VHH binders against c4kar8. Designs and how they scored, part 344

Target 1, 263 residues: c4kar8
Amino acid sequence: MAELSTPSPASPAPLDGGRGDELEKFTLRGARQILQLLQDLITHRGLITAHTGGGHSFMTAVLKVDEERGRVVLDPSPDPQANRRALAAPRLTCVTQLDGIRIQFPLVGLGEGQDKGRPALFAPLPAEMLRLQRREFYRLQVPLAHELSCLLKAEDLARKPVEVSARVIDIGAGGVAVVVPTGAAEFVIGGTLPACRLALPDGEPIELDLEVRNLNRQTQRNGTEQLRVGLRFAALPRAADTRIQRYIFKTERALNAKARGGL
Below, E stands for the ipSAE of ESMFold2; O stands for the ipSAE of OpenDDE; V2 stands for 0.75 times the mean of E and O plus 0.25 times the DockQ between their complexes.

## First folded at step 19 (VHH)

Design nf3 (framework vhh_7n9e_1; at its last look DockQ between E and O 0.54; V2 from the best seeds 0.00; counts 0 for: pae E 2.1 > 2, grease 25.3 > 24.2)
Fold by ESMFold2, look of step 19:
Structure nf3 (fold): chain B 263 residues (1-263), chain A 124 residues (1-124)
Amino acid sequence: as target 1 above (263 residues)
Amino acid sequence: DVQLVESGGGLVQAGGSLRLSCAASGFTFSSYAMYWGRQAPGKGREWVSGITSSGGSTAYASSVKGRFTISRDNAKNTLYLQMNNLKPEDTALYYCAREWPSFDELLAEYFQHWGQGTQVTVSS
């Protein structure tokens, strides 16, 4: 299904003052540094979440940097609707990680075209990139083999209570991100989900109250859509916090050991 | 094109009530969670309330819980905010929104669908 272009709204005031000042230390504005970082993302084949606004995002990658024309080339989605949203967006907010470091950058003026006869998305090089080297923003990417899940107590589209087993895709000190099939349940930012259960590999599941902090309809690289829900731990008991930190540390150690074993 | 038009603001005495409306067009209203926010003079924008696309669940800022009620009529493409027991600190420009920026993102997403807002002024 195709929708009409979304009009560009007037730029509202930033939601949080002072936060931008603190982030300035991590903001790259030099053309040389920006080009190098984009090239590093290309070299490492980093997957990028591109937020198009309106609660939507899609997975993409930087295919190349056209330095002569001063632009970046992105992989389009197989879903035409995701591409249309991206082209209509006044800003594309790109988020990824490189060696555990969070990378975020805006793209403005996104256009469509062809690259060697293949469809592609183009944008001018970003004027700034955030390279955030701080531990408190760290999110462990949960290995698929662990099959971590969080049982959410929510409501379905008919307003009936449902329990949704959501796959945990990342976990940090303050919360988790999970994915559910679009339409499996309804969520609202600021809402609370009492008595959810987080299943860790050791011991019984942890009963947690969770707060919805973000919602994104995310189009995957294969074109399928799922709902990504960012959840904050509310009133986390010390014992639960200890178990979560132990899981993160143990998993990081195991992943690092595998990386060192590969020469 | 997405359009959100707020109405129902005005000048009221403390303890009074107002009902805000937000008329939506240019998108499938029933497919989106909706939000109210406000901006007081000289302050940043504050999240006030949210409601799921079906209307089955709601959320409120602690400062308004118990006094404000969010609701929606999906047949009329309209979002509402019933504000009771108004206080001078509720004085602000009130906006409806189709999305709310993530509470936890490092940089706020500027791609938002806001109306121009409706002014609520509460006199002592």
Scores: ipSAE 0.501, ipTM 0.820, lowest interface PAE 2.1, mean pLDDT 83
Fold by OpenDDE, look of step 19:
Structure nf3 (fold): chain B 263 residues (1-263), chain A 124 residues (1-124)
Amino acid sequence: as target 1 above (263 residues)
Amino acid sequence: DVQLVESGGGLVQAGGSLRLSCAASGFTFSSYAMYWGRQAPGKGREWVSGITSSGGSTAYASSVKGRFTISRDNAKNTLYLQMNNLKPEDTALYYCAREWPSFDELLAEYFQHWGQGTQVTVSS
């Protein structure tokens, strides 16, 4: 009776890209760690950008972790189309931040149902989560009370130069994410936007070149669709970097003080 | 269903030229930025070039800048990549894409809206 050695499922080939090794140290694969991090997201009501592919995303949140069933419960989009895209996607890429640390995790096998009589999305627990504890990946969520804006110099659909005032939603040492009205301008990943102006509260706008790194049509919780543009600082003068860092630091301190009940 | 069909690849000597085409169907081509990527043997997918929906703005990887030209014909639902002064390091399977992973996103995504690719081989 030859014991047919069930071939051990071939470990998915490590994504051999040279950057993979650097990310391994930031990858959580422990079940307990993953559960804890998901619970932390719940506790902090962390907003998650769920990428469904095709340049589309929606805002969601982890509502519950069902350990017994080995699944995560997500808040569905108010946009039925976004939910359809999510359900049709082979993989949902979730991006969020906790305490300024960027968190990324994939969800596979998304389904829809009800949780306590409310519509919900369900997925098996992620096999891995990235927690990027690097300064370079830190992004401060700009408080709504702060009116950070970035004047983008771009082209419209008619190839005419346009200036678009975009609200800054997050800022880090390496760049900003902004939201623009759909159709306000055309963007392409890898494209450069020259001579843009970042407005900070502490003085004159900073002139800088921006590189488009990410484009997402995002449906907000209120049902409004916006274009989220991730922008990298292509060339940042030292003085500008100092100002940005100062702003981030000051804002973080204020937010932390408020969270502690001091303001 | 979104379909992207690449063509125009082949064997070329170093210093030679090729023009790739990508025929798009199943979506409003003129409403999307389009991209070229490539994958060399044993390497990951690499971003090569991008063009806005209108064709007004283009972007290039540093490795191909000045040699490659991306263009599009929205009336024909076709994306092009003119490749000049080809080098052995340009040898790869070239893909047309309607979407590209964010450079800031570290998780690999399986994109469905990629073609099968066209092979470009540059001999020394």
Scores: ipSAE 0.756, ipTM 0.915, lowest interface PAE 0.5, mean pLDDT 87
ESMFold2 (binder alone), look of step 19: mean pLDDT 80; pTM 0.808

Design nf4 (framework vhh_7n9e_1; at its last look DockQ between E and O 0.44; V2 from the best seeds 0.59)
Fold by ESMFold2, look of step 19:
Structure nf4 (fold): chain B 263 residues (1-263), chain A 124 residues (1-124)
Amino acid sequence: as target 1 above (263 residues)
Amino acid sequence: DVQLVESGGGLVQAGGSLRLSCAASGFTFSSYAMYWGRQAPGKGREWVSGITSSGGSTAYASSVKGRFTISRDNAKNTLYLQMNNLKPEDTALYYCAREWPSFDEYLAEHFQHWGQGTQVTVSS
């Protein structure tokens, strides 16, 4: 029997993270820890995806931490619309990676201004940051030289089948993230793309079914807009899984060797 | 000023049907994928269904596949959810949305564009 209690419709309940207790061990709340992590992002020149809501984000970076004023300074977008969305948002959800570790943090109270005569965005230091150091969260950032691509079988705006060659920007055991020009095809979160083809450097492309897990209209550092599509591998055959894991392992080894012996 | 107004909810017997509507205004409706979500008392928001901006592709939660049909009329700026063979576990406040947070992100994304919701109550 259904209970007939109706909650107040004044506002929807907050998004339930579902993993709150489990995420607590990855949550940094100490001021010194937060400052050090932000400084590490500055030092490594980490690119940050700042989500503004409404399915929009823009690429940014932490330019500096102003400890005296208790704020972070962010690189604004060359696209004025992206900046307006950011300034209008009640909060930004910032997502990035540092040494293969996913970093997430909220910024609230974003404002605009200038830093040493250049336009900049400002926000109070975040009260918390997530540093998700677990192997199952790992996503390899695909080197540009590999030109990894995934052929997506989707539909265009006229509902006609279209094949879109999408550049793979990261890859993990459970999926890929790709970018496509806006308008090249339509996607919906929860949708399935059957018989897509993932092109790894060795061997024939892997045929696999993909599920759309996230969609984001992303304004790049140069101001152009692309659609970022997060895709989960559905029913991944063991042979395909092995090839993907081998690619990730080999590429990690090559990148680590370069870091150990290079600049 | 984005507005989403749901309607069509009510009290129905198990096995019955309802058709929900979501009237959209303040944005270019035809440029956005649209979603239905629901929230049962004391539970978090649950993704129910999504549809591409043209209406060419749809997706459904496993709990509603085969029973619910999402559709849209871009000329009328209206999103629909046809709900058939309703079950008591479908009882919830149903929302339409212009966006859905990433299934895989860990920090809660805020929504700017939820409707106020329409209550669906299914009795046994």
Scores: ipSAE 0.520, ipTM 0.842, lowest interface PAE 2.0, mean pLDDT 83
Fold by OpenDDE, look of step 19:
Structure nf4 (fold): chain B 263 residues (1-263), chain A 124 residues (1-124)
Amino acid sequence: as target 1 above (263 residues)
Amino acid sequence: DVQLVESGGGLVQAGGSLRLSCAASGFTFSSYAMYWGRQAPGKGREWVSGITSSGGSTAYASSVKGRFTISRDNAKNTLYLQMNNLKPEDTALYYCAREWPSFDEYLAEHFQHWGQGTQVTVSS
């Protein structure tokens, strides 16, 4: 009776040195793979956040892949200023999700023109695309029908305490992204927002501390500018984590069922 | 064009103090949160501190908390970093930034709005 020595759980690789190598595992550099992924984005009409630098971004989508010319066609922003920023940027960083997997890719050499008589942005095909197939990077896009909100305790420009009800746009095990009106409150990356309240559909709001991890001024498709705030759960009680995970799981199942024509 | 010019670095003994300054131009300084970062030799850039546009809220890396103080003068378009009780591990090129990449490692490589930096060297 040979005692099958259960392999000792591999110690989590130290955060510092292994991160670069880990990212390489998720980086696609094959032309065919890149084309396929871009086509998948088109097929799914995936919304893309295009970062132009300086804390600015706009919503776009891949409209077409022109293989013959080796270029991607993007939907321009309804905001001319956002388009100008994009065109002036040495690099556009595109972030999106497909099937819950975060996708990131750079575009360089952005130009403007027309596609079939409509204004469009053009860029050479990306040389690489990052597809993060890790659970920790999973972010559920909150359906519009789900009114998830997070009450943020922050300060305004006058340094007065304010409570801002922010719409949750995505949620994961590690945090939430919210949108707030520009000027509603001040935020700083690395800052802590104490005693915030996350409202889930299944019960009482969850009180939690949030850490600001990302700030982006985002122009929406309707031309409205909003502040997107990426927030990390600073300390999440186990019960809260369970509720969040349950919500994510339930919602994903529902979305998948709907996508399959079951609802 | 956005310009950030850091100054105030130098050689200091352990336990000493320095005050860094960052002169900002080319944008409405008072409308942006501002940040300090640093890069030690052979290491990547790390976040050090941040301050809101109004200066009402500040944040610090755990490694510098209680020792460093970020402040700003919006009338002078200047960001400051008071560094007290400096340690050899604080030796780095210090950068001022208007934006800080999300802690998403992929995005971090693409943010170019950094000044030239000011060198801080702490001797033992």
Scores: ipSAE 0.753, ipTM 0.923, lowest interface PAE 0.5, mean pLDDT 87
ESMFold2 (binder alone), look of step 19: mean pLDDT 81; pTM 0.814

Design nf5 (framework vhh_7n9e_1; at its last look DockQ between E and O 0.50; V2 from the best seeds 0.00; counts 0 for: pae E 2.1 > 2, unsure alone 62.8 < 65)
Fold by OpenDDE, look of step 19:
Structure nf5 (fold): chain B 263 residues (1-263), chain A 124 residues (1-124)
Amino acid sequence: as target 1 above (263 residues)
Amino acid sequence: DVQLVESGGGLVQAGGSLRLSCAASGFTFSSYAMYWGRQAPGKGREWVSGITSSGGSTAYASSVKGRFTISRDNAKNTLYLQMNNLKPEDTALYYCAREWPDFDEYLAEYFQHWGQGTQVTVSS
């Protein structure tokens, strides 16, 4: 009775060498570390952007870690189409933040089912999780109460100049992520949006040029589809940089104070 | 299923020109921004150019700006890249893409909608 050695799943191809080495420093591969980080995401109710490919994503959360079965339970999208895309995708790329640190992890082998009588998505535990502990990757999630906005100068589908007021969802030293209604304007990765205006709570809007760095159609938990646009500050005056940094710092302190029960 | 089929590559002398085409199917082509990328031997994939869904706005890598022109024909579901004044450093496999990973270097491995590519070789 020859024991058919089940071929060991092919180790994912090593990330290309040079940039790969830097990422390795931030990659968690230990089972205990991964479990702990996933549990931390649960504890903090961290919202996760799950990328399904094709420029599509949906908001989810880790609901449970099933250690016995070696699987993670995710909150499904309210959009059936998003769930179908997720299930059809060979891999989900999950992106989130915990304490300002970007976390990224792949999920493969996604399935659907029920957890305690509720619809859920299931995947094997990730083999690795990236925790980017670099200041340059830090993004402050903008509190809803702050209502930061960015006036984008873009073109619509008819190639007419339009100004779109976009809500800022996160901000860092290098740029902002905004949400716009689908169809409000056209964007292209690598494109420049000149003379945009970032509104901060502390004064007059900051005029700046923005470079489009990423685009994804995102289905929110409420079922609404929006376009998330990642924007880099193309040319930021020093004074503006200082203001942005001040805002980030002040906001972080406030959030931390609140988290500690001080507010 | 999303399909992208690149063509128009070949061998050209330095200073020459090529026009690449990408035939798209399996999705509403006119609803998506489209991109060209390339991969030189021994190098990673790099972004070359992008065009909005309507074709109203374009973007270029600094290395190709002024030499390359991206365009599209939505009626034909085709993306184009006119490459002029080609240089040996432009030698690469050129890909058409409906999506591009955010230049945040860490997501690049997760995007699947690339064509097979068309080889461009520029001789000295």
Scores: ipSAE 0.670, ipTM 0.887, lowest interface PAE 0.7, mean pLDDT 86
Fold by ESMFold2, look of step 19:
Structure nf5 (fold): chain B 263 residues (1-263), chain A 124 residues (1-124)
Amino acid sequence: as target 1 above (263 residues)
Amino acid sequence: DVQLVESGGGLVQAGGSLRLSCAASGFTFSSYAMYWGRQAPGKGREWVSGITSSGGSTAYASSVKGRFTISRDNAKNTLYLQMNNLKPEDTALYYCAREWPDFDEYLAEYFQHWGQGTQVTVSS
């Protein structure tokens, strides 16, 4: 039995998104729409996760748009390895949220240079931006002051049971995203973590089974690395669902009131 | 350079077995969770199975659970997929990968570290 030839690794084929026709209605392609959305990200100081592939990403921001040259200017990472990964990547997949709406866009042709004498990353303006205004994809960004945590029951590198207290960074109807120190435990996408405990500010922690849906090593704005783990609620009891929805609603209310006038 | 080379595919009758392997080089294999995916003719890429870096935990798509077994040998930098009780719907190009971007979110991502695949064809 013959195997297929092995191609060169210098130009690996991309994975398709799997739902491209369903996403078309959320896709912005107009130059003025794209420019305005990028300007909104600058104005609101939107923090952006730039995925470089290989399960790596780094935190960045759009510093400005250079309309004359048709370029976007990004903040480089203080971690040289993150910048090298970004420059070597054939594309960056940038993900952020603005006013509770998930925004995603590709950047290709990333280059290194200077802006007003400071290091910066440059890319042509994206030809499209995805603006996912759907409640199913809504994730409340958890205020740091709430100190939400989730106790994960996983295994360490030696296959020994370990309990990891992971900080919850966002929460939605279907799951949470958490951060853990790199190397604290092993995870695999598709794996199940039974009997984890989600600690909300009011009441007893919720015991629930979680499924790992995404896994990414993120370089933060200060250059440190953390493991971001996206977790789905597997079999969420109605009482637990009600508590989570109430937390989201109350927190949204409080955040909206503060944003209105600095309350 | 990262290289992933699959082997062990072929033509097999329904009910038969195959064992796929994936030879890894150019990175610290033992530091990464690893995955098998497949792509059937005219379809998109499908997640099949995953295994933690130590091999301590595994996960499977429901369509293959109980029939396929993922394993790894970190000393030999090799990933395996034992496929038993094969069905015609298992016909696909099977590839190993060092990354998997997301199950549920709309995140288009370039797969940077995956092999070219090995063809599995199940007849009858």
Scores: ipSAE 0.493, ipTM 0.824, lowest interface PAE 2.1, mean pLDDT 83
ESMFold2 (binder alone), look of step 19: mean pLDDT 80; pTM 0.806

Design nf6 (framework vhh_7n9e_1; at its last look DockQ between E and O 0.48; V2 from the best seeds 0.00; counts 0 for: pae E 2.3 > 2)
Fold by OpenDDE, look of step 19:
Structure nf6 (fold): chain B 263 residues (1-263), chain A 124 residues (1-124)
Amino acid sequence: as target 1 above (263 residues)
Amino acid sequence: DVQLVESGGGLVQAGGSLRLSCAASGFTFSSYAMYWGRQAPGKGREWVSGITSSGGSTAYASSVKGRFTISRDNAKNTLYLQMNNLKPEDTALYYCAREWPSFEEYLAEYFQHWGQGTQVTVSS
């Protein structure tokens, strides 16, 4: 009985520009596939993080696919500044998830207008969409009802130690994304936050070291600006990993059951 | 418009030292974390170091840890990289950046705020 060595969860991609070659197999370029995926996003009301560059992003959604005109319709930000940035950007990077699979696609040639009398953003259909069907890229969107939090040990602008309670917005095997108030603490990509505490619903908080992997100033649908921090588990005990995996699995099952009308 | 201008590169022998500078303009420098990256010939751009807006915390790639020191002067809107004990493998075009993209953003060629870079060549 050959012990199938469970492939060690692939270390999160280094802060280096990784080999783009590995992602080609996950890239959709077929027009029909792209249209279908966009339609699926509409059907599921998938929230999209639109990155406008400069570390800024806003929440949007695909409202409509106009096949006749070859364009996608997006929900504009409630923040006029975010919309201005979007329109000024040579390219938007849209990131979302569908059924736990990360989806990423570029939009070029963004314009503003009206759809059925409502403000909307328009862009030509993407030429390609990335659908990352890898476990390592899976991120569970944390239900608001779970109120997962992570106590971050960081420094403030005065270089004083500060503890920031951050809401966890997504979680995966390799890390978490959290939201913190702007100005609550200083972060640097590649930096380590030692002895942080991740609170799960099933017991005592997990103490762990976190590495900052990405920073985004995000405008939410309500117009509030927050800092989204992507954090990698730098050192995770096996017991903690098991707990995290259990939580993810349990939550996914519950969400799926609910989606099927069972709850 | 955000402008980043790198300087201080050059030819140096292995074991030597260089100090890079990045002059920033077009934004509130003291409000942003800053980063150094590099691109070796035939390789992708890689992260080298980062520093918080206040300069209170720093981070380094494993390949340069203990040899490189990132610092900043917010009054001068300048970012620095002291490079000691340079190795041939450190040969690259060095870039200053106000942001560093996620892996996915990088692959999407989303990142736009790079300087022109300064060439560092380390001879054996």
Scores: ipSAE 0.768, ipTM 0.938, lowest interface PAE 0.5, mean pLDDT 89
Fold by ESMFold2, look of step 19:
Structure nf6 (fold): chain B 263 residues (1-263), chain A 124 residues (1-124)
Amino acid sequence: as target 1 above (263 residues)
Amino acid sequence: DVQLVESGGGLVQAGGSLRLSCAASGFTFSSYAMYWGRQAPGKGREWVSGITSSGGSTAYASSVKGRFTISRDNAKNTLYLQMNNLKPEDTALYYCAREWPSFEEYLAEYFQHWGQGTQVTVSS
């Protein structure tokens, strides 16, 4: 697996992703604000996807913030290859959610070391963090018990049509993210998957066209690799949109009532 | 050592054609989707086209759809971009890449596997 850098014609975009003006109101740059947000992630045991580039990421968590040294401490992957990719990357783009709000931050200067005698990854505190408090960024994390699925009409490695039943891991107004076993089908960012079927609990599956918006070979906390596919809804009819919004609303209400009843 | 080497650029009149090549080495070429991008003077990087690892599916930016054709030869570890009906606005440094950052859901990632580029200049 080649993780060595090649000459790059341009520097990567900054944390705000080229929507600088729109994102400025969501950007935290104060040291105290950043520390508090990182501490909140620790307290809520936030699972973080750390993107290492090249279409790879791994699941991690912030274990602690070392204020005295100005560092954040991350949980390493049990897969040594994922850790090597992380250490070789010019930066990590960390993505997570806190109470349904999308959080993003860059880490540069990642190093390895020990924390309480256990392997750990270290980086200086980020200079900025995005707390994307807007409805369009909201993605409901689909409960595992729902076993929500999307049937994808794609092609396999031999260019043959294949139907892949992919587990939906999150859903929002504009699309879904699904998980597919590595090698089950081929995808390309920008590609269209016509006539896919989204299976919601109530009613018949929704037939819709999907556009691939991201692809990520994600190393899970147990070290196994899966393909995460981000899919945008194309030309969504009002009836289908209504059903999706109803599912999101009902599930949010049920999750909130369950959390309240469990307290 | 991942290496991507573009060639086939040059100066061409509007309405003309060029074919770009990207020679890949240092990785299993047939296992990766591949992409063409371009960067015009003073502009950011623009996604142009992508192709699945087998070559079975392709995607194009709206600005080039119907004029450009991406293809690959996995036996030769080579990616191609056929550019027809070229316009002055197609003038750019063209790069092949083994990865592309998410369009909308993430902050742009650093490109790690990106070629040196080949210049395409389209005269008015």
Scores: ipSAE 0.475, ipTM 0.823, lowest interface PAE 2.3, mean pLDDT 83
ESMFold2 (binder alone), look of step 19: mean pLDDT 81; pTM 0.812

